# VH-VL binders against Isomaltosyltransferase (ctsY): the designs that were tried, part 13

Target 1, 124 residues: Isomaltosyltransferase (ctsY), of Sporosarcina globispora (Bacillus globisporus) (q8rqv0r968to1091)
Amino acid sequence: VEYEAEFGVQSGVSTNTNHAGYTGTGFVDGFETLGDNVAFDVSVKAAGTYTMKVRYSSGAGNGSRAIYVNNTKVTDLALPQTTSWDTWGTATFSVSLSTGLNTVKVSYDGTSSLGINFDNIAIV

## First folded at step 4 (VH-VL)

Design g02 (framework fv_firastotug)
Fold by ESMFold2-Fast, scan of step 4:
Formats: sequence, structure tokens, C-alpha cells
Structure g02 (fold): chain C 124 residues (1-124), chain A 120 residues (1-120), chain B 108 residues (1-108)
Amino acid sequence: as target 1 above (124 residues)
Amino acid sequence: EVQLVESGGGLVQPGGSLRLSCAASGFSISSGYYWSWIRQAPGKGLEWLARIYYSGRTYYSTSLKSRLTISRDNSKNTLYLQLNSLRAEDTAVYYCARDWKYSGYYFDYWGQGTLVTVSS
Amino acid sequence: DIQLTQSPSSLSASVGDRVTITCRASQSVSSYYLAWYQQKPGKAPKLLIYDASSRATGIPSRFSGSGSGTDFTLTISSLQPEDFATYYCQQYGSSPLTFGQGTKVEIK
């Protein structure tokens, strides 16, 4: 299931459309102050390990974002440079989710680097 | 090669408006960086004024927000700063600078500055 | 707003001296988000140090930075003639971006 960043709960970030190739109605940028984030309510039928995919673009270099699940940091996800700001990549990792509602947060915190454009997450 | 050249300074009357330009060369201002305006009054320290992200999102000094507008023209590769309701205290050298983004925002490239004198 | 206070406001030193400048923040600066600049009369500031301790490209090894939280230091291990200038700290851990008042390093 895909969750568009522009429909998440945004804190300190903004929705934009000034680069081509995004899904939905736009993407999120402006991760610049410690704690800036996008949060999603993710519901799953069974507890277990899922693949989380983050769709992003990073035309200026290699970036990273902190991923929180239910207010606990689970990883610093590497977001390698894409060919341009109009070229989107996907970073994947394994995540443990509880049955029912989970809060998934993509955050710019003390371990995060570089500006990136954030398009969506997918839970598989 | 990053080069920034400010223009639009000079003598301005109190109560008037100021529009500064910063022409960028050797790179595109449509990159994923922030671009700032910083000023320095004669014999004084540095004061950050405003910044703009390539998305168009803007940030302003709290004390000057009502008088400042930062903007850009991507087709001309140029940054702008407009300051209204000028006072003698606005006399300063105005710099444009690039905010380097890797782990925060510091200024890695600066223009030469343009002097603005507010006097009747 | 985070206020940065530099100490001393000015100092006199000789070539070869070790010079230490401190920058104190009114509240904690996140993630070592502090930079140091050098400014010579009539010139734009030049970046020396970022992320509290990383030297910018082309900056001599005699310049070093350290610190975290509210206390940061710039050290020049062996002062050279070209180092007489005003030095500024700047935080970028929160908006608005703020600078220290500056420290003038003068020849004795």
C-alpha cells in the first residue's frame, strides 16, 4: 500500500510540484530544521515484518532520513543520489509492524543529511 | 565554480524601498540548496535576513519579516531581496550567500556585497 | 532565538601564538550545527569550520573547531600574519539563523 507524502501529517515541511515524476499530487520537501517530518497512519492486518519502500529524489548528493515506528527510531535510511531532481529512486528496508494502526514517521533529525524530495512510502 | 554578484545598492531615502539583485554564475539556483541574504552595518557584526529554498519556500528574520521579501527568477538565475520602509539603521553592506545543505545550513559561498546607505 | 556570545570581543596576539575563541549559545545547538567564519576588512566572510569541527576545503590545518551543546571553540594553533581578522560563529540548528558578535584578532 502506498501512502503519498503530501497526504501525511506534515511538520516543518512543505508540499511542492516543481520537479517532474512524482506520484499523486506532489511531493514533500523543505526538510531543514531538526525534527521536520512527515507522519503516516499505517494499518496492517497481521503483526510481522514488512518491506518499507521510500520513493525520493536527491539530485545534490547522498542523503539520509531517520525512520520512526510508533515513536521508536528503527533506522537511519540511506537515500543515495539520484541522477537529477526529476529522477526518482526507491530505498527499501525491513520493518516490524504491530497489528492494526502504526505511526510511521520519516524525519530529519541529528543523523539525517542533505535535502531530499520525498514522494511516498509503500508497505509490502 | 560558484560566483555571486550583488547589485542595486547605493543611496536611498528614509521611508523608501530597496530592491537588490544577486546574479549567480557557474551553477543553477534551481539546485536543492538554500540561498540567503545577510547584511553588515558599518563596523558591526553579521545579521541574517532571509533565505529561500529552490522550491520557493521562504524564511525571514523575525524582526524584519514585515519589511522583507526574498524571491528568485530561475530563468535569469538571479536572487532578489526587497526591503520596504527604509530607516537609517538599514545602512549596511548586503551579501547574498549559498546555504550548504549536507548536515545543516552554513554559508560556503558569498558575493562581494553591495553597500546601501539610507540618508536624506 | 538562539543568541551566540563570543569571548573575547577582541585580543592581541603575535605570529606563532595559539589563539582560542569561544562561542556560547543561550540554548543548546542541535547536532553540532555551528560554523566559524573569518572576515578581513572590506571583504566578505570566508567559511572556516562547519559542523563544529569540520574544516572547509582549502582551510589550513592550524584552524580547528570543537564543542557541542552550548559551548564551542575555534583554535588557531600557530597564528600567521594572514590570520589577523575578525572571526564569527554561526548556528544553524534552528531558525532564525544567528551569528555571534565577532572576535577581532589584532597584531600586538
Scores: ipSAE 0.000, ipTM 0.521, lowest interface PAE 12.9, mean pLDDT 82

Design g03 (framework fv_firastotug)
Fold by ESMFold2-Fast, scan of step 4:
Structure g03 (fold): chain C 124 residues (1-124), chain A 122 residues (1-122), chain B 108 residues (1-108)
Amino acid sequence: as target 1 above (124 residues)
Amino acid sequence: EVQLVESGGGLVQPGGSLRLSCAASGYSISSGYYWSWIRQAPGKGLEWLARIYHSGRTYYSTSLKSRLTISRDNSKNTLYLQLNSLRAEDTAVYYCAREYYPSRGYYGMDVWGQGTLVTVSS
Amino acid sequence: DIQLTQSPSSLSASVGDRVTITCRASQSVSNTYLAWYQQKPGKAPKLLIYDASSRATGIPSRFSGSGSGTDFTLTISSLQPEDFATYYCQQYDSWPYTFGQGTKVEIK
């Protein structure tokens, strides 16, 4: 299941459309201040390990974002450089989710690097 | 190949405003690079002032945020820095610089202009 | 803000000498996001090292960087006449970006 970043709960970030190749109605950028984030409500029928995919672009360098699940930090996800800001990549990792409602947050923390454009997450 | 040329410096009166420009050649400023302004007062060290992100978002030093505006004109491939309410302490050489990312990234400022001297004096 | 303190503030050296400059951060610099610059009188700074230890394109192999966390070093293994300059460290981990105060390498 795919969750568009522009439909998440945004804190300190902005929705934009000024680069080609995004899904949905746009993408999120403006991760520039400690604590800036996008949060999603993710529901699953069974507790277990899922693959989380983050679709992003990073034309200026290798970035990273902190990933929180249910208010607990689970990883600093590397977001390697893409060819340009109009070229989108996918970063994947394994995450444990609880049965029912989970809060997934992509955050610019003190361990995070660089600005990136954030398009969506997918849970598979 | 890649060049930055600052202009707009010179003698300015206290309380006035100044607009500096940085003309880029050899690549497009709209193509995913970061651009910064840095200054250096005579005999002093380097002070970072402002950066513009590919998205158009801007970053400023906390001490100068109220007096600085960084902007760009993609059609002219040029960056700008506006500084208001000038004081003697703003006397410095002002540089524009690019943060570079080749095939594998790094975030140092790899290309600098030659700088433009701003003197704030009556 | 992350404060960077360089040591020494100045040093005198001869051609052929090994020169070491240190940069100490007031808090940890993540991912080795630290750069070193060389500045000659009347000129713009020149990037030497990024990511604490990666040499920028065209920079001679006598320049090397090392360190992580709060302690970083720039080493010039055999000082050349063109190396007499002021050297600055800079962190790009935290906003705002900050520079060290500089280390002047002077002719002995």
Scores: ipSAE 0.000, ipTM 0.522, lowest interface PAE 12.8, mean pLDDT 83

Design g04 (framework fv_firastotug)
Fold by ESMFold2-Fast, scan of step 4:
Structure g04 (fold): chain C 124 residues (1-124), chain A 121 residues (1-121), chain B 108 residues (1-108)
Amino acid sequence: as target 1 above (124 residues)
Amino acid sequence: EVQLVESGGGLVQPGGSLRLSCAASGGSISSGYYWSWIRQAPGKGLEWLARIYHTGRTYYSTSLKSRLTISRDNSKNTLYLQLNSLRAEDTAVYYCARLSYYTHYGAFDIWGQGTLVTVSS
Amino acid sequence: DIQLTQSPSSLSASVGDRVTITCRASQSVSSTYLAWYQQKPGKAPKLLIYDASSRATGIPSRFSGSGSGTDFTLTISSLQPEDFATYYCQQYERSPYTFGQGTKVEIK
């Protein structure tokens, strides 16, 4: 299931359409102040380990973002450089989710590096 | 390419208010860039004041945020800076500038020519 | 706030010299979100380098940037007459954006 970044709960970031290749109605950028984030309400019927895919572009170098699940930091996800800001890549990691509603947050933390544009997450 | 032209400078009285304009041409200010105001006192270095995104979200220098308002008028393709409670130390050349996407909106790739503001009796 | 201190504050140089300017940050610029600008008298600053080491479009190869963490350098490998100017570093790691105090490169 895909969750578009522009439909997430945005803190300190903004929706934009000035680069080609995004899904849905746009993408999110403006991660520049510590704590800037996009949060999603993710509901699953069974507790377990899921694969989370993050679709992003990073035209200036290798980046990273902190991933939080239910207010606990799970990882600093590496977001390797893409060919350009109009070229989108996918970063993948494994996440444990609880039955029912989970909050998943993609955050610009003090451990995060370089700017990225954020398109969506997918839970599989 | 985008060109920026500041206006509204000149001699202003201490305790008064300042409203500067930055007219953009060759591109739209509503096109997804961040836009900033930066000032430079005579013979001194650069000081960032405020930035605004195309969505209207604003960010301010911590020392000046109570006296500053950054805004825009998309229909006029113009950025504004309001500075209240003027002091002699507000004397500076004021620049508007664009933050580029290839620097993750962190470096200023296009600058206006600047407008001089002198705060004096 | 991250404070940036440039060294030296001024220098005198001759055409053909290698010029090195240093920028020291009070806190780590861990993403290398550090830019360099050139400013000539009466003119607006011009972006030279971004992300510590990437040259902006149209900037001559004699300009190069390097560094990480708290220590960054701008090098002009063979100074040309048009390079006499004031140079500023700027960080965009953390809000607010901050600039160094500037380094004036003067003719000898």
Scores: ipSAE 0.000, ipTM 0.556, lowest interface PAE 13.1, mean pLDDT 85

Design g05 (framework fv_firastotug)
Fold by ESMFold2-Fast, scan of step 4:
Structure g05 (fold): chain C 124 residues (1-124), chain A 121 residues (1-121), chain B 108 residues (1-108)
Amino acid sequence: as target 1 above (124 residues)
Amino acid sequence: EVQLVESGGGLVQPGGSLRLSCAASGFSISSYYYWSWIRQAPGKGLEWLARIYHSGRTYYSTSLKSRLTISRDNSKNTLYLQLNSLRAEDTAVYYCARQGWYGDYSWFDPWGQGTLVTVSS
Amino acid sequence: DIQLTQSPSSLSASVGDRVTITCRASQSVSSSYLAWYQQKPGKAPKLLIYGASSRATGIPSRFSGSGSGTDFTLTISSLQPEDFATYYCQQYYSTPYTFGQGTKVEIK
């Protein structure tokens, strides 16, 4: 299941459409200040390990974002450089989710690097 | 070569206005950087003035924000700084600079060559 | 605003000398949010050190940075003729970004 970044709960970021190739109605950028983030309410039928995919573009270099699940930091996810800002890549991480509602947050923390465009997450 | 070139300086009268330009070449100003203006009065140190981000968000030094406007034109790959109500103490070399792609937590590199503004009757 | 104070304001040195410049912040800028620049007359500042201790690309190994919190140091281990310049520290922990007053390194 895909969760569009522009439909997440946004803090300190903005929705934009000025690069091609995004899904949905746009993408999120403007990760400028520590604590800027997008949060999602993710529902699953059964507790277990899922693959989380983050779709992003990074035309300036190698980036990273902190991933939180239910208010606990689970990783600093590497977001390697894509060919351009119009070229989208996917980074993957294995996440443990509880049955029902989970909060997933993609955050620009003190351990994060680079501005990136954030398109969506997918839970598989 | 990656380069920033300022223009629009010169002699201006007190109370007047000016618009400085910063032309970028070898890279795009629509990239995920902050772009800043910094000035240096003759024989003095460096003073940060304003920044603009890829998103168009602007930030200003608190003492000058009522007299400054930072803007950009992505189609011309050019940054601008508008200064109003000029005073003698605005006499300085004005630099544009790229702030690395780490948001608020970054340094300035590269810098333009600077353009001299002299405010004098 | 965070005030940065450099010491000394000027110094005279000879080629081959070890030169040390300090930068003190009025409040903590953590371990990493400090840069050092070199400026020669009529030229724009040139980045030397970022993140308190990381050398910028192309900067000779004789330049090193250290420190954390409120106390930071730039060291030139063996001064060369091209190193006579003014040096500035800069914090990027909070806006407005601020610079030290500068340290002029002059020929003895």
Scores: ipSAE 0.006, ipTM 0.557, lowest interface PAE 10.0, mean pLDDT 84

Design g06 (framework fv_firastotug)
Fold by ESMFold2-Fast, scan of step 4:
Structure g06 (fold): chain C 124 residues (1-124), chain A 122 residues (1-122), chain B 108 residues (1-108)
Amino acid sequence: as target 1 above (124 residues)
Amino acid sequence: EVQLVESGGGLVQPGGSLRLSCAASGYSISSGYYWSWIRQAPGKGLEWLARIYHSGKTYYSTSLKSRLTISRDNSKNTLYLQLNSLRAEDTAVYYCARVPRYYDTSGWFDPWGQGTLVTVSS
Amino acid sequence: DIQLTQSPSSLSASVGDRVTITCRASQSVSSHYLAWYQQKPGKAPKLLIYDASSRATGIPSRFSGSGSGTDFTLTISSLQPEDFATYYCQQYHSYPYTFGQGTKVEIK
């Protein structure tokens, strides 16, 4: 299931449309202050391990973002440089989710690097 | 190879308005770099004026906030600074500068434009 | 606003001298939020150091930065003829961004 970043709960970030190739109605950027984040309500029928995919662009270098599940940090996800800001990449990792409602948060924290444009997450 | 060229300076009247342009070449301003305007009065130090992020978020000098607008036009690869209610103390060389996007809190300037002189005088 | 005070405001030095310039902040600035610039008459400033101690591309190794909290230092280990200029520190820890008043390094 795909969750658009611009429809997530945004704290300190902004929506934008000034680069081509995004899904939905835009993308999220403006991760500028420690704690800036986008949070999603992710509901699953069964507890287990899922693949989380993060769609992003990073035209300036190799970035990273902290991923939180139910308020617990699970990883610092590497977001390798893409060819340009109009070229979107996908970073993947395995995530454990509880049955029912989970909060998934993509956050700029003290271990995060570089500005990135964040398009969506997918849970598979 | 990245170049920034300011224009729009010259002699302006007190109480008037000013719109400066900064034409970027060698890269796209929509590519996720951030930009600032900085000024320097003759014989004085540097004063930061405004920053615009690729997101469109803007930040301004607290003393000038009510008189400044920073903006961009991606189709023209150009940044703008609008300054209203001009005073003699606004006489300065105005620079645009790029902020590298090494991380979202990056705030150093590289490169700088050559500057454009604004003289506010009757 | 975070005020940056540079010391000294000016100095005279000879080629080959070690030059030290200090920048003191009115509030604590993380070591990752301070830059140094060089400006020659009639020209735009040039970045020397960012994140307190990282040397910018193309900047000679004689330039180094250090410090954290409220006290930061720019050092030129062996002054060259092209180094006579005004030097500025700048913080980007909080808005508004602020610069020090400048330190003029003059030929003795």
Scores: ipSAE 0.000, ipTM 0.546, lowest interface PAE 12.0, mean pLDDT 83

Design g07 (framework fv_firastotug)
Fold by ESMFold2-Fast, scan of step 4:
Structure g07 (fold): chain C 124 residues (1-124), chain A 121 residues (1-121), chain B 108 residues (1-108)
Amino acid sequence: as target 1 above (124 residues)
Amino acid sequence: EVQLVESGGGLVQPGGSLRLSCAASGFSITSGYYWSWIRQAPGKGLEWLARIYHSGRTYYSTSLKSRLTISRDNSKNTLYLQLNSLRAEDTAVYYCARESYTYGRFYFDYWGQGTLVTVSS
Amino acid sequence: DIQLTQSPSSLSASVGDRVTITCRASQSVSSTYLAWYQQKPGKAPKLLIYDASSRATGIPSRFSGSGSGTDFTLTISSLQPEDFATYYCQQYGSWPPTFGQGTKVEIK
């Protein structure tokens, strides 16, 4: 299941369309202050390990974002440089989810680096 | 292609006001980039003045905050700078510039050609 | 505010010369957040280098940047006729962003 960043709950970030190649109606940028984030409500029928994919662009260098699940930090996800801001990459990691509703948050944390353009997450 | 075209310069009287325009093309000013105004007095260096973000948040040089307003008109894809209580020291070429897209990287990757403002009686 | 001082204020050079311009900050610049610009008479500045050492798109390899903390350098390894210009450093490691006073590179 794919969740567009522009339809997540945004805190301190903005929806943009000024780079080509995004899915949906845009992408999210503006991670400028510690704590800026996009949060998603993710519901699964069975507790278990899922693959989470983050679609992003990072034209200025190697970035990273903190990933929180149910208010607990689970990783600092590396977002390696893409060829340009119009070139989108995918970073993947394994995540444990509880049965029912989970909150997944992509956050600019004290451990995060660079600004990135955030397009979507997919849970499989 | 990203283009920024400034206008509204010219001769202005001391104590008056100026309102400069920056017409953007090749992208939307409501996108995630910050846009700044930067000026350069004749024969001098560069001075950052103000910026505005997609959300409408504005930031100003401390020395000029009380007489400076940055704004935008989304329907015209245009940024504005208004400076009140003009002094001879405000004589400069005024540039509109796009900031780097990356958080914390407040450098300027595209500039307009600039518009000259002369403040003189 | 962080004050940036460039050295020299001006220099004369010949085509083919190695040119070095320094930028010294009054305080440490966080994360090497320093940029270099080229400005030709009557024109807007053009971004050359960002993050102290990353060349902007389309900038020739003869331009390089280095440094950290308070001391930064722009080097032009083999000066070309189109490189006669004024060069400015700019820090963005601390608010507000500030510029150096400029270094004018003139033809001998």
Scores: ipSAE 0.000, ipTM 0.515, lowest interface PAE 13.1, mean pLDDT 82

Design g08 (framework fv_firastotug)
Fold by ESMFold2-Fast, scan of step 4:
Structure g08 (fold): chain C 124 residues (1-124), chain A 121 residues (1-121), chain B 108 residues (1-108)
Amino acid sequence: as target 1 above (124 residues)
Amino acid sequence: EVQLVESGGGLVQPGGSLRLSCAASGYSISSGHYWSWIRQAPGKGLEWLARIYYSGRTYYSTSLKSRLTISRDNSKNTLYLQLNSLRAEDTAVYYCARDYGHYESRYFDLWGQGTLVTVSS
Amino acid sequence: DIQLTQSPSSLSASVGDRVTITCRASQSVGSSYLAWYQQKPGKAPKLLIYGASSRATGIPSRFSGSGSGTDFTLTISSLQPEDFATYYCQQYYSLPYTFGQGTKVEIK
């Protein structure tokens, strides 16, 4: 299931459309201050491990974002540089989710690197 | 089309406080964009002080953060800067400026005319 | 904080000269997170170049910017009387924003 970043709950970030290749109606940018984030309500029928995919662009260097599930940090996800801001990449990792509603948050933390535009997440 | 006008400068005593205003016209400061205060001491270069996001979040220069407060009043369409515990080194022209665009393209595309603050006994 | 160093700190030039100003960053600011400003005495700075090489609206074609990473250049291809001013580079790759110390371009 795919969740567009621009439809998530945004804190300290903004929606933009000034680069080509995004899905939905835009992408999220403006990760500049510690704690800036996008949060998603993710519902699953069974507890277990899922693959989370993050679609992003990083035209100026290697980035990273902290991923939280139900207010617990689960990883610092590397987001390697893409060819340009109009070139989108996908980073994947395994995540454990509880039955029912989970809060998944993509956050700019003290361990994170700047320089990414965030398009969506997918839970498989 | 869009204008920024600073006010509140003048002669201030050491140890006092500085409160500057930046009145915006031709647009709403809550409609987007980010806003900064920048200063320039006599005969010296430019120093960025603080930014406020359209959401109300703030960011400060590391050397001055304990003495600075940036704020806004959307109903008055005005930005503010307060600097406490004034020293002679705070003597400068203070500018407000618009941070245009996106984080990969933000730069100062619009500046006020500046207001001179002199800290002297 | 990212430090920006301009060279030269000052120069004297004649109308018609080609003027080159360099800005060096203490760490990479990517390919496009650099702007150039012009400031005349008693006036606010005016944006000349953003994104390292894009001219701002209304800026004459004699102004050009180039560079990436840590080394950037502002060039004035044929200096005009109104170009005698102080020029500043600025990085916006990372907060806090920082400026170079300035380059004063003086007549003759």
Scores: ipSAE 0.014, ipTM 0.578, lowest interface PAE 7.3, mean pLDDT 85

Design g09 (framework fv_firastotug)
Fold by ESMFold2-Fast, scan of step 4:
Structure g09 (fold): chain C 124 residues (1-124), chain A 122 residues (1-122), chain B 108 residues (1-108)
Amino acid sequence: as target 1 above (124 residues)
Amino acid sequence: EVQLVESGGGLVQPGGSLRLSCAASGFSISSGYYWSWIRQAPGKGLEWLARIYHSGRTYYSTSLKSRLTISRDNSKNTLYLQLNSLRAEDTAVYYCARAEYYSYGYDAFDIWGQGTLVTVSS
Amino acid sequence: DIQLTQSPSSLSASVGDRVTITCRASQSISSTYLAWYQQKPGKAPKLLIYGASSRATGIPSRFSGSGSGTDFTLTISSLQPEDFATYYCQQYHTSPWTFGQGTKVEIK
């Protein structure tokens, strides 16, 4: 299932529509200070390993974001450059989720690089 | 040639307001960068005041937030700083500076203006 | 706010000397977000080092930076006449951005 970044709980970021190709009603940008993030409430019926997909654009270079699950950092996810800010890519990784409610957070922290535009996450 | 040029300084009255301009040339202020105002009182160190990103988001010094407004006009390629309720301790050289937002680890101030002196008479 | 304390506040040195300036942060910061600047009287600051250890374009190799966590250093390996100036560290890890108080390098 897909979770739009603009409907997540936003801290220190902003919603924009000034680049084409996003899903939903917009995308999130403005990751500019340590701790800027978007958090999602993700519910699953069975504990296990899921594929998390992050849809983003990065027209200026290779970026990265820290991914947290239930307040524990899981990975620094690489977000390789896309051909333009209007071209969206998908980065994927495997994530372990608990039965029921999980908090998934996409964060700009001290290990993160470059500004990116963040569209959505999908849990498969 | 990449340049930032401050203007709008001079002698101002306590309790008044100042509006400084920073004209950018050789690059566009509308993408890839964020910009700050930094001041320096005579014989003292550097004090960061405010920054604005290409997105329009602004951040302020904790002690001065209620008196400061940073803004930009993309059509004029110019940054502004407004400071209200002027006090003698606001006497300083005011600098504008550029940092590259979309470059990992290069968020330091790589280009500075020459500065403009503001003297608050008392 | 993160406070940066430089040590020493001033020093006297001769041409050819090795000079070290330290910058201590009140909280741990990522090395990625620590810069050093040089300022000469009547002039704007000039970026020397960004990301704690990367020299800015055009900066001579005698300038080097190092450190992590709360402790950072700027080293000038062989002081030149043009290096007598005030040096500032700056963090851009957390808002508000803050500078150290400065270290004045004076002729002996």
Scores: ipSAE 0.012, ipTM 0.617, lowest interface PAE 8.7, mean pLDDT 85

Design g10 (framework fv_firastotug)
Fold by ESMFold2-Fast, scan of step 4:
Structure g10 (fold): chain C 124 residues (1-124), chain A 120 residues (1-120), chain B 108 residues (1-108)
Amino acid sequence: as target 1 above (124 residues)
Amino acid sequence: EVQLVESGGGLVQPGGSLRLSCAASGYSISSGYYWSWIRQAPGKGLEWLARIYHSGRTYYSTSLKSRLTISRDNSKNTLYLQLNSLRAEDTAVYYCATYEPWGNYYFDYWGQGTLVTVSS
Amino acid sequence: DIQLTQSPSSLSASVGDRVTITCRASQSVRSSYLAWYQQKPGKAPKLLIYGASSRATGIPSRFSGSGSGTDFTLTISSLQPEDFATYYCQQYYSSPLTFGQGTKVEIK
């Protein structure tokens, strides 16, 4: 299931369309101030381990974002440089989710690096 | 072509206030660019002062935070910097600079700068 | 704050020389969040390198950047007359943004 970043709850970030190749109606950029984030309400029928995929572009260098689940930091996800801002990559990791509603947050915090364009997350 | 043009510099007396403008053309400030003010005292290096993003969030240098206000007017496509309680040490060329928001805090567009001289 | 110290503060060189400028950070600049600028007298700075090693659009191939952590280098492989200028490094890993003090490259 894909969750478009532009439909998440945005704090300190902006929706934009000025690079090609995004899914949905746009992508999110503007991660500039510590605490800037996009939060998603993710519901699952069974507790367990899921694969989370983050679709992004990073044309200026290697980036990273902090991933929080239910207000607990799960990882600092590496987002390696893509060929250009119009070239989208996918970073994957394993995440544990509770039955029912989970809050998943992609955040620019004290361990995060470089501006990236954030397109979506997928839970598989 | 992206252009940034600063104005509002000149000779100012100590204790006064300063309002600088940076007029942008070739792009819209409402399109998600971020804006910074950077200054350079005569014969010295570059000092970052403040930034504002499309969302309206602002960030300031810690040494000048109480004296600085960064703002913008989207209808005029213009960035502003207000500096209060001017001192001789504020004498500098003031630049506005930006980068597209999907980049980072390095600067690929600069204005030509406006000279501010603070003396009696 | 991350303090950036450039070395040397100035150097004299001839056209065709290989010029090396270093930038040392007081603490690790993670993610290669380091940029280099060129500034000529009376002009605004011009971006040369970002991400420690990525050349900005339109910048000649004689300019290259390298390094990670606390030690970064800008190299001009064959100095041209238009390259006599002051060069600045800048970190964008942590707030506040900080610049090095500058390195002046003068004609010999």
Scores: ipSAE 0.007, ipTM 0.544, lowest interface PAE 12.0, mean pLDDT 83

